VHH binders against o67189. Designs and how they scored, part 2

Target 1, 350 residues: o67189
Amino acid sequence: METTIFQFQKTFFTKPPKERVFVLHGEEQYLIRTFLSKLKEKYGENYTVLWGDEISEEEFYTALSETSIFGGSKEKAVVIYNFGDFLKKLGRKKKEKERLIKVLRNVKSNYVFIVYDAKLQKQELSSEPLKSVASFGGIVVANRLSKERIKQLVLKKFKEKGINVENDALEYLLQLTGYNLMELKLEVEKLIDYASEKKILTLDEVKRVAFSVSENVNVFEFVDLLLLKDYEKALKVLDSLISFGIHPLQIMKILSSYALKLYTLKRLEEKGEDLNKAMESVGIKNNFLKMKFKSYLKANSKEDLKNLILSLQRIDAFSKLYFQDTVQLLRDFLTSRLEREVVKNTSHGG

## First folded at step 8 (VHH)

Design k6
Fold by OpenDDE, look of step 9:
Structure k6 (fold): chain B 350 residues (1-350), chain A 120 residues (1-120)
Amino acid sequence: as target 1 above (350 residues)
Amino acid sequence: QLQLVETGGGLVKPGGSLRLSCVVSGFTFSDYEMAWVRQAPGKELEWVSSISSSGDSTYYENSVKGRFTISTDNAKNTLYLQMSSLKPEDTAVYYCARDEGWESLYFDYWGQGTQVTVSS
């Protein structure tokens, strides 16, 4: 039986459910994120996140089985992202899926939340292991709010800040964002910051300040923008990705991979190797990707790529050793690059 | 302990009126935005109306505009929903909820609900 995120939240925080494994999916990811934020607040140090694309099978099972050997084991909340990728790693072997299902079924002391970043299809829900999970756990769906509710939420937010928004401006903003709450949140915050001394927002002002975030915000777009040295837009996309719940380490992983490949390609090129063969040697076989990588190579010198790799390594180190905010480190990196670009342009124009 | 208790539901004919009440305990009513939400059988939870903490701003779903009125009595820590010109489509369980607003979008506290049935 599928429950809405609202009902689920109410029940979960008021009366602990008997079920221990839940699938969270839906069109409105903002609601899921909000729930998870509350969950994190409640569980604190006992809030654990697993990344299905990064974690090994063994690590995964260990994380789920970790029952405090010592009688005082506090209930944990385990959140699993990119579960689909994990399933892909397990392969098509029926035995592996059965093992997974068994492990999930036997979760007793902890809550497990499998989070999808989109609405699952009926076919997906009817396939193993989700089919089984639905039988012993719960499926939670975050549906879109009504347009009217969303409109009122936005109006309320502006009003709370003492800002009056023109009707046409509001409509424009809603249309621009497609009533996506995550996007709206970002844009509304920007507009509030912009209007700090203004009490009225006009259509023209909203058009100038608001940026349409593509419905298909993905990590690859971010990487593309960064590698093509559009740092301003990269910053915007980064914020969107984070808002959508993309983990910064995932972004870093992809970016690092690309940077290393590009650096390798530059070196091979210097040695006189055929670029197409070189690309294939580093795992770039798709023609579209080849085209993209060619553009990246054109946009970046060997030194640029080296510096990028070093910067990424630094970010990784600071994140792991000093527990610094990876997102902030990425922002700082992009900002610094943007500043350098501006200085270069001003020095050449004078 | 925070508690919201809804009352006032019942069976009414189309065109009839009902007044729902929600008594709040465990927190100061005037510090929070309050809302009414409803859930019809087999349908999703639907937002109906909200009122600001000060009571100076009210918000309504389009389908209930002009028919429903949300209000508060701070002295009684009570939220009201005056419903008029009721339609069969208004049949649902109505919940009183504390609305944390834009950031939470979630109602952190809500009652057990009161059944409203509009039928000829």
Scores: ipSAE 0.191, ipTM 0.649, lowest interface PAE 2.0, mean pLDDT 84
Fold by ESMFold2, look of step 9:
Structure k6 (fold): chain B 350 residues (1-350), chain A 120 residues (1-120)
Amino acid sequence: as target 1 above (350 residues)
Amino acid sequence: QLQLVETGGGLVKPGGSLRLSCVVSGFTFSDYEMAWVRQAPGKELEWVSSISSSGDSTYYENSVKGRFTISTDNAKNTLYLQMSSLKPEDTAVYYCARDEGWESLYFDYWGQGTQVTVSS
């Protein structure tokens, strides 16, 4: 079976299909991410993510297996990223592909979503195991939205916040982002925050505030909030990143890089180095980044940064040695830090 | 229970006109943005038009702009699509839907659809 994500969404949450295994792919990745976000909300703790480049064959097949007969288990939604990398681990052996297809065909009580971050070519869809998945499950494509629909979505969002956007400002924003919905969502949210008091956006203001961003922009927001110790907002952004399919390794990599640079900067300051020279020595040359790092240095002591680095090291080790969910370990870390701030404030006030 | 019921479809010659209606029950009609979405034979679902909850803002896909008019009657909890200058490519099943924007799967409630056929 092949369908579009709009057709699939129309019935999945109200009258779920008999099929249990689906491939999600397409040019409009935002539509896939919004579907998965609602899926995560529906399934809660029964929403499971597998990373094909990290998980072993045994762990993969165990995760897809049916639940124990000794305790009733709720229906689960299993989301698989980087499935192509998992297939590379399997190799070209016919028996291994037959086993994979058999396991996928035998999924009866759970839903399995194989998520691709691009539109698949016809040749790839015609190859095993996806050819078999098309037969017993479904292929769901997320095609691009029309420019007029994207314009309507943007205007709707501004209107919900009472913000009047001048027509030339709106057209500039749409052209600047190339009607890219992921970039538009980020820029619109920034513009809403900017215009929250005055309620008007002009062309000059959009030119000043709008920024073309990489796919890593929300990860840097998370890192910023964490390093400035806004743990409540950091937790919300973390959940959003995971719901949109950001790999937890990427989050850990960026956060660890920043923590190590900050610790190095503290050591260089103790040796009497000029801060601007020190920042350039660790690869921070952009004036915007220099300003952000100065704020991080003010918010964190050398001991704070040492403890952060040790915590990140333990999170990485626990993820790999004990097969713990990296995202949950990060969440637990942030929750623990938030709880300590509550105790500290109560003790000081008493 | 939330319910959306489309009516007014039928067979029309090219250049003709139809008015589709969508009667809504189970929620306060004036609180939500509403949309028409269509599916031509063998094609994907296509957004056609949306109207803001206040009725002040209307939006159209380029292929229907100037030919279709979306409107509401809050007293009747009814959404309308006035179609004129109909073309064979307008042949589709037309659905009424609640438009949730980009934060909640875009459309969260759908009607059963009404068939519009434009042919000689």
Scores: ipSAE 0.440, ipTM 0.806, lowest interface PAE 2.8, mean pLDDT 82

## First folded at step 10 (VHH)

Design p3
Fold by ESMFold2, look of step 11:
Structure p3 (fold): chain B 350 residues (1-350), chain A 120 residues (1-120)
Amino acid sequence: as target 1 above (350 residues)
Amino acid sequence: QLQLVETGGGLVKPGGSLRLSCVVSGFTFSDYEMAWVRQAPGKELEWVSDISRSGDYTYYEDSVKGRFTISTDNAKNTLYLQMSSLKPEDTAVYYCARDDFWEGSPFDYWGQGTQVTVSS
């Protein structure tokens, strides 16, 4: 059987199907997660998770084939993550794949859910063992919700809390997350906490708060402002960081890490390497962070980044060698940069 | 004993009106979002409209905006869908569903559905 996640959920918890093995896949991973959460609530201690990259072949088959010989045992839900990794462990021997299919076909009293973290392509679904699962079990797809529906879900959540979000702020947040509901849930909850007393969210506030984390919220904001050359706001945030108790060496560590990554990316870009691959090679895999680093690369030349790195090395050396105040050295650096920008902006021929 | 029961469906001519009702029992009505979801023959489930816990925010799918109105009566534990200017494309089974989307339980309970048929 092939069906959608909402169709499946609608029937499974009311009048479950006869099939026992299901593949869950799709672009809307939030919907898969929520289905599994409801499944766990239903099955409690009879909800079992198997990790295909961790469990041995023998343990995997034992878990699927094991049946209590004592009367009164309850039906179980077995959820399998990283099934692709398990398939790699089996290798390409035909008889091992046939054994797996036979075990899956013979599940009679429990439910088995094979969970993928992406949408499977038609070719993948037509390959064994999934082709066989489609015949004796079911394929359940969580298709992407429309962008308009996702926008309305986010807007509804803000309105429920009495928070008015400016339209450009909302659109920025949606594009920032790529309309990803799992990321949106996290960011929207943070923005609600931020705006609970203010009752309005502006674009500037969303730009500052999105993807912030507790102890480091203002450090990443500071780094963002500095790298986008908003030195006036960066100075204000620096003062806030110090008053909040953030150690200046932590600020230096994060800023230096970003500067080095950006310099490396500039060099790789000049050599013609694919930017997305280059970003992943320096540990930048999140779509939001990729977008931020692209903006940093646009705002800073290779020479800008070289000079930044040298300045940070000098600040570190002076702090250690001559016992100079790291915060004051950072402040002096930013003030010097701001004064250069002000001179450029106010210079006229008349 | 959680129960959602839809009523008010039927046969109606294009341009006509119907009012769907969903009577709820087994949970505190104002604690949850409620939704109307429909399924036309051979089509996927379509999210028609929903309403926030407070009743202060409503959503409508684009094709029904201005024609359908979702509402609640907390005293009667009843969700309504007022449908006007009905079109043949609105022909579907209409389901009432309990929704807790952002709290991790989207559409966790459904009614049996009521048939709406719009034909000449």
Scores: ipSAE 0.525, ipTM 0.821, lowest interface PAE 2.3, mean pLDDT 83
Fold by OpenDDE, look of step 10:
Structure p3 (fold): chain B 350 residues (1-350), chain A 120 residues (1-120)
Amino acid sequence: as target 1 above (350 residues)
Amino acid sequence: QLQLVETGGGLVKPGGSLRLSCVVSGFTFSDYEMAWVRQAPGKELEWVSDISRSGDYTYYEDSVKGRFTISTDNAKNTLYLQMSSLKPEDTAVYYCARDDFWEGSPFDYWGQGTQVTVSS
């Protein structure tokens, strides 16, 4: 039986369900994300995330097994992303699927959440292994909210911030986002930031501000902000990226690559090498990227870059060795940097 | 422990009025947005009304606008829904819920609900 995310949330946190395996899917990904956030809060260190495209079969089964390698009898919440990719890896062998189903069925001590980033089709739900999961577990759907509800939520948010939005402007925003809550949240936050000094948002202003930034929360934006030491904005963008389902390791990969390149460039520059040639040597050929990298080099000392690399290596190690949440580690990193900046600014003002 | 308890439901004739109450314990109203939601038989959960943390702003679904009034009494830690001009379509279980949507906590707590039946 398929249950709505709200009903599921209510029962899950008040009365633990008998079922141990749940599929989360739906059009309103925001609701799934908010649920998972609460789940994470509840389980803390016992909250584990698996990425289906990165984990081996053995790792997968180990993670689902009751026997914590570390001897702890504590109930765990295991969240699985990109499950479809995992299934693809298992191949078309019926035996492998059966094994998977058996493992899922035998989950006793842990809760397993299989998360899809879209609404599953009936055909998908009726196919193995999800068909079997539906029989011994639960299917949870996050349905779209009504347009009216979404409109009111957006309006409420603006009003809370003391911002009046023209009706035409609001309608425009809703239409442009297709009433997608994730997109709306991003755009509304942008508009609120823009209107910080303005009490009224006009249609023209919304047109100008909305979608002016690349339609897609770009990992590169995050990297850009981080390297330019805008940690506050970087944190916001990070949250957005995660909300959109961007894998934290992808973020780390890009960030690490940039950091290493920058460190290399900084060293070459110190040796008196031509920066343009140096950039080309590390694969930066685009003029726009060259400009950006020059900006990053100006913003960061050699020591800063070294520290960044070390921090990233640490995050990677903690993620891989101790299975810590990469996102949280990144957040902690950014928060720590932000705190340091604030302290520096207060010490010089005084 | 956080608790929401709805009361005031019942059987009413079309055109009648009911006042629902929701007593909250374990948290302060001023810290959260509160909402009324309803679920009719065989239908999905429907948002009915919201009230801001300050109580200064109220929001309603179009179908209930002008007929329903949401309010709070902070001293009593109670949320109210005054319903007037009730219609058969308003028949549902009504729930009060804490609803900080933008803060990442949509309907994170809600009561057991109270049955409202509008029938001639």
Scores: ipSAE 0.695, ipTM 0.880, lowest interface PAE 0.8, mean pLDDT 87

## First folded at step 11 (VHH)

Design q1
Fold by ESMFold2, look of step 13:
Structure q1 (fold): chain B 350 residues (1-350), chain A 120 residues (1-120)
Amino acid sequence: as target 1 above (350 residues)
Amino acid sequence: QLQLVETGGGLVKPGGSLRLSCVVSGFTFSDYEMAWVRQAPGKELEWVSDISRSGDYTYYEDSVKGRFTISTDNAKNTLYLQMSSLKPEDTAVYYCARDDLWEGSPFDYWGQGTQVTVSS
């Protein structure tokens, strides 16, 4: 069976399915966390956690065993983290995977939840042992909540406390956290405390109070620095993003989207279109984003944007068709631009 | 014993209206946020609308905005969904649910559902 986490939550806690082994994955990790919290409430002392990177093969198989003297005969919920690390310890041997699949298939009295901290790709789900788990058990996906729903949840919390948040401040906060609900909950509660007497939150106040290490915030900082031609700082932020495990294709997606929008805006300005209308036509309706895009338009000529787009297309092609390292391609691009700025400066300074 | 009971479903022509009701028992209604969700034939569950504990703040999925109205009557422990300008794609089983996503309890109780069918 394959299902979404909300549908699974409804069926599991009202009329549980006959399957006993489930894979939980997805972009909305908050929803996996809340499901597991409810599971822990239900099972209490019969809720067991296994860490795939910490336990031996024998300990893993023993923990899945149907026999337990100290656990009684009651139904248990076994939650497995870092299952990928456990698979690495098994290696690539076919017989070891067959044993694992047999053990998982034979779980009859307990529930087993294999928890991933990211959304799995189709290739991963079609590989053993997950392919077999999809057959005799279930795959549960926690898809990202819509940005509008996240925005309305945040706005509701400010409204409940009588706090008037400026639209630019709200949009900044959402972008800062990357619409990450776990992070937003912390930052919103801090901002509510900050504004408890004044009852108003401005953009400047949110910038001063809220902090985030969200992957989306760091990517937007990188894109901002690159588009404002601060290539030296952009290189440093790129290195930080990679050190924190940000996937380089996420960086490429955001940068490409901004470059195409900016080029389109340049074309519309040449036709005499109103800039605010043009921005809305490419999906830029937020006042904060409009101000940022105005600064990018001032910093980049149409030729600059064309050359950026061509460079990004080349990087994308080499990453996909020749399997070259996207990070190194981006680094080389930035290094080349930084070197060109040095040459420019010495030529005009002489 | 906690229970949510939906009523008011049925067959209606495109452009028509229905009002769904959800009577709650077993908990203090005004202490919880409430939601409507639906499941169309062959599709996954989708969120339709939320209402705050006070009943003062309402939220809607884009496809129903302007056509559906969520409301409460705290004295009767009843949640309502007024549906108008109904379209064939609104055909689904509609559930009321207790939902407190912010506090870590998304959709923790569901009703039995009521069928809404929009066709000629």
Scores: ipSAE 0.489, ipTM 0.769, lowest interface PAE 1.7, mean pLDDT 83
Fold by OpenDDE, look of step 13:
Structure q1 (fold): chain B 350 residues (1-350), chain A 120 residues (1-120)
Amino acid sequence: as target 1 above (350 residues)
Amino acid sequence: QLQLVETGGGLVKPGGSLRLSCVVSGFTFSDYEMAWVRQAPGKELEWVSDISRSGDYTYYEDSVKGRFTISTDNAKNTLYLQMSSLKPEDTAVYYCARDDLWEGSPFDYWGQGTQVTVSS
């Protein structure tokens, strides 16, 4: 049974379900997070989080068993993140999957929420063990809010603060955040703070303030420099961003998003598709962003973009798996690119 | 106890009008954004309209824009949805909801709903 997060939330908090294990997924992660926040508030000390990528099989089963043994204890809520990674750890052994299913089936006293950070594909939901797990309590879906609703939400917030945002500026902001409410909320708050004395926010102002650590340092500047292959300046900006406390993962997220979009666009272009339409298809509708992306496409070959994506994936992997310093990895990446560029320039000048 | 009670639904002919009311109890109306949502048979919950905390700003789904009007009476702690030019596609259970999406509490409370049926 599939339910929306809103319906589920209503039912869960008013009439607790008999079912104990639920799978949460969706495109709108903000809604899942808000639900989980409420859940945490409700259960307090009895709210437990498990990380599937960090927890061993033994620890996982112990955690679930402990929750079952305390039949007389206060009801607990167990939230499991990165369940997919946990499943990967279990391997392809049928016995292990069966064990998992059995353990989850026997959860009686506690609620278990398996949370995916993305929308699950139909294929994933139809495969074991997730298929069986989902059959216990059902699937909760956080469907994406309409772009119009999000836009209105942002506009409403600005209006409440007496701020008028230019249409182009708003569109820019929405596109930059990819209509991610969590990110959007943060950026809007920053902009509101910035506009405390201004009644109008222009595109230029939004560009300067959005995703900026300081008045002079912007993550998008870094991305722009990197994509335009000004690696020397990119390094300087990176250092500034880090010094101002920008989390490297945020930088990586934006950069990865841009790289993937660019690669997609490059492929579509090669297929003979209209670039403007292609850009819109990947969520780039703002004329300013279109212009920037055109410049990035000119500056980068398909191979360049592919290499960039691979590099970013490696950085992400090393950061997550080996706990390497993401900043250092980024620096190394940029330095390597810079060195290559210098060598190319010296070989042609000569 | 927080309660939202919807009334005013019924059977109406196409082109007709209905006025829905939602009486709120247990919280201050002006402290929250309020919304109307609807659910048609076999369909997902659909956002219809919302009103700002101050009541100064109203927003509508495109399909109801120009036909529906959301309003509040703070003195009565009542939310209203004036529906005009009703269409068969407007047939649904209509819910009054407290909706503070920005604050992280989307549709945290909603009523039992009132049935609106538009049929010839």
Scores: ipSAE 0.755, ipTM 0.898, lowest interface PAE 0.6, mean pLDDT 87

## First folded at step 13 (VHH)

Design u5
Fold by OpenDDE, look of step 13:
Structure u5 (fold): chain B 350 residues (1-350), chain A 120 residues (1-120)
Amino acid sequence: as target 1 above (350 residues)
Amino acid sequence: QLQLVETGGGLVKPGGSLRLSCVVSGFTFSDYEMAWVRQAPGKELEWVSDISRSGDYTYYEDSVKGRFTISTDNAKNTLYLQMSSLKPEDTAVYYCARDDLWEGTPFDYWGQGTQVTVSS
C-alpha cells in the first residue's frame, strides 16, 4: 500500500494506524523532514533515531527489542536512516534478511519509520527485504511539489515582506537551489534580510547574496572558478568561505550537483542532442546559467568532468567514512590541479 | 483545541455553484496559511487553493482557476471557497487545512471534510 506523505500525516496524527512499520521515501525530502519534526514533537523523549550506516546488527535488533523499562510503556517512534547501508551490512545471506523481516514484523508497541533520503526505485521496492518490510505498514511517498507551487511559495514569502523580485532573479534563485525547499528557505531568508530597505531585488543582487557567506564571497564564485580551472583563485575563495563559516558539505553538494549536470550535458552533447534542450532537461533554464554552463562545458572535457566527479566522490567518502577534514581534502584537490596546470604551462612555454 | 469544521457541501448540478465554509477555532488565520484540498474517490489528495496569511494573495490549481475563489473573514475566523461552474470532476470530499509549508507545517491540521457531488 502506497500513500502520500500528506495523507499519511493526516491519518497518523488523527487516527493512529495499527501498522507499526513504515517506509518513507520521495523526491521531496523537505516534506519528510517536516513530518519527522512533528513526530519528534509528539513523542519527545520517546523519539529515537538509528543510523543504519553506524549501527551494528546487534545494536539494531536491541534497539528494536528494547521494551520500555517502564511497564506502561509509551509508544516509541523509531526513525531509521540509511537503512540501505544497514542492509548492505547484513549481506546477501537469506537468513539474515529473514531475521530482519521477522524482527520488524513483530514490532508491536513502537512505530518504526524507515526513511530514505531519496526516491526509491521500483526495483528496490520489489526486492527483499524491503518488499516485505514495505508490506507491513506500507510505503509513504513524498512526491515532489510542482515547480510552480514552489515558485509561488517563494514569491508569496517575498511579497509578504513587501519585496519584489525580478523574474530573472527569481528564476535564477530557483534553479540554483534546484527547487529544494530547504535551500530555498535559507536563501530567501538571506535575501529578505538583505533587502530590508529595498523593495526590489535584481538578478545581480541575488547573485551576490545567494549562497554567500559575505558580501564579497559566495559558494558559486568558488564553483565558477573551479569549473573554469582557475584553481589559484578558487583556493583563495575556498579559504574565505571557510573563514566565514560555510560548511564544507554545502560546497560539496553544490559542486557535485554542477559536476553531475555538466557530465550529463557533455554526454548528451556527444549524442548530438540540442544543448539548450539538454540544459533544460537538467533544470537549467535561466539564460545566465545556460551561459555559465556553456562556459564550463567548453572548459572541461568529458574526462575532466568524470575525474572531477570521482574526486568529489572520494572526498565525500573520506569525509564520511574516515572523518577526514573535508576542507583539507578540497584544498589538496585544488592544489593538485593547480600543480598540473603549472606543469602544462611550463611545458608548452618552453 | 484546534478545530476546523467544513460546511456547505452538497449535491449540485453541473454548472451550479456552492460555497464552502470552514470555521476555525484554536488559532488565528493571520498566523497561518490556509488551504482547501480535495479527495475524489480512488484518487490522491489534491491541492485546490490556498490563501496567504494576510489574505491578500490567493492561489489556485489550474483546474479550478477562474471558477473557484478562496477568501477569509478574520472576524468570523472563517475560510471560504466559492465554487462556480462546477463540473462532475469536482466531485470530492473537500477539506479545510492549515497549510504553512514555509514554516515546516504543511497541512498539520485538517477538518472532517464536506462532500461535494456534482451530478446531473
Scores: ipSAE 0.658, ipTM 0.833, lowest interface PAE 0.7, mean pLDDT 86
Fold by ESMFold2, look of step 14:
Structure u5 (fold): chain B 350 residues (1-350), chain A 120 residues (1-120)
Amino acid sequence: as target 1 above (350 residues)
Amino acid sequence: QLQLVETGGGLVKPGGSLRLSCVVSGFTFSDYEMAWVRQAPGKELEWVSDISRSGDYTYYEDSVKGRFTISTDNAKNTLYLQMSSLKPEDTAVYYCARDDLWEGTPFDYWGQGTQVTVSS
């Protein structure tokens, strides 16, 4: 059985189901968190968290069966994180997996919530033990909220404080966070505090404030501009990064990582692979990053990415072998790209 | 005792209109955001519209924009949904809900719902 998290919340807190074991997964992790917060409120001291990477098999099975000997049955809510890591401890032994399924099927005193930090694919849900849980318990999915709903919620929060946000600033914030409500809540509250006197938020202000807490945020801005071929702005951001003491190796590392992932995605697309699946295979799971990588793929051909990778390798080699200034090599690279956009009939050789 | 009571549902022809009402008791209506949600047979719950506690900001799901209007009467602790140009796709049970997604309490109270059926 599969149900949505809001439908499940509606029924669970009014007329609890007879089933005892549930899997929570989905793209909208915020909704899982709010459900678990309400669950914690209901169960108080009887709300128990287990970390699959930290507990032994014995501790796990004991926690699922634990009851007090001091009178009266008291049901508990047992929440399990990192269940995949626990499954790795069981290994590939069929007998141990069958024991796990039997224990889960026979939970009597508690509700058990197996929490995943991502949306599970059909193949994962169809494998044991989750296949069995779907049969005797339930699968609860937290689907992505609509982008328009999230946008209007963010606008409402700014309006409640009398703050006018520029449209491009709002769109930038939404794209940067991948419409992620947990990140948006933090960044919007910072922006509200920042704009409390001025009452207006511009794109430049959002770019400055929203990334003030991340060590790598300014580097990601540079990489974004370069990959979207805004070389003039990329040069300005590069100069700023260096003046603030950001090491050029950090810039090269992030840019090279992105270029290699994009090149790999181009090859996977040529082989007919689904783009979302391909992005997950190269470690891109966050919806914000997925949105940005889609933009980068649109802006860059496979040959563009190959040439970028080769240029980055050359910059790294020249820096090491000829002791050339890495920042100047990057600056020269960007200037060359900008000049080719402006000059039509000039050939250039090194 | 908290209660949300929806009324105004019924059978209506395509292109028709209905006004849903939700009378609230047991909490101060103007302290909370309110929403209309619906569930078609075999479908997920869907946010239809919401309204800020001040009434100054409203949201509508794309499929109902221009056809539905959410409003409040704080003196009567009543939430309204004016529905016009109704389509068969609007057939659902409509729930009045107290809902504050931003503060981490989405859909924390709702009523029994009222059936809206749009058919020839």
Scores: ipSAE 0.533, ipTM 0.797, lowest interface PAE 1.5, mean pLDDT 82

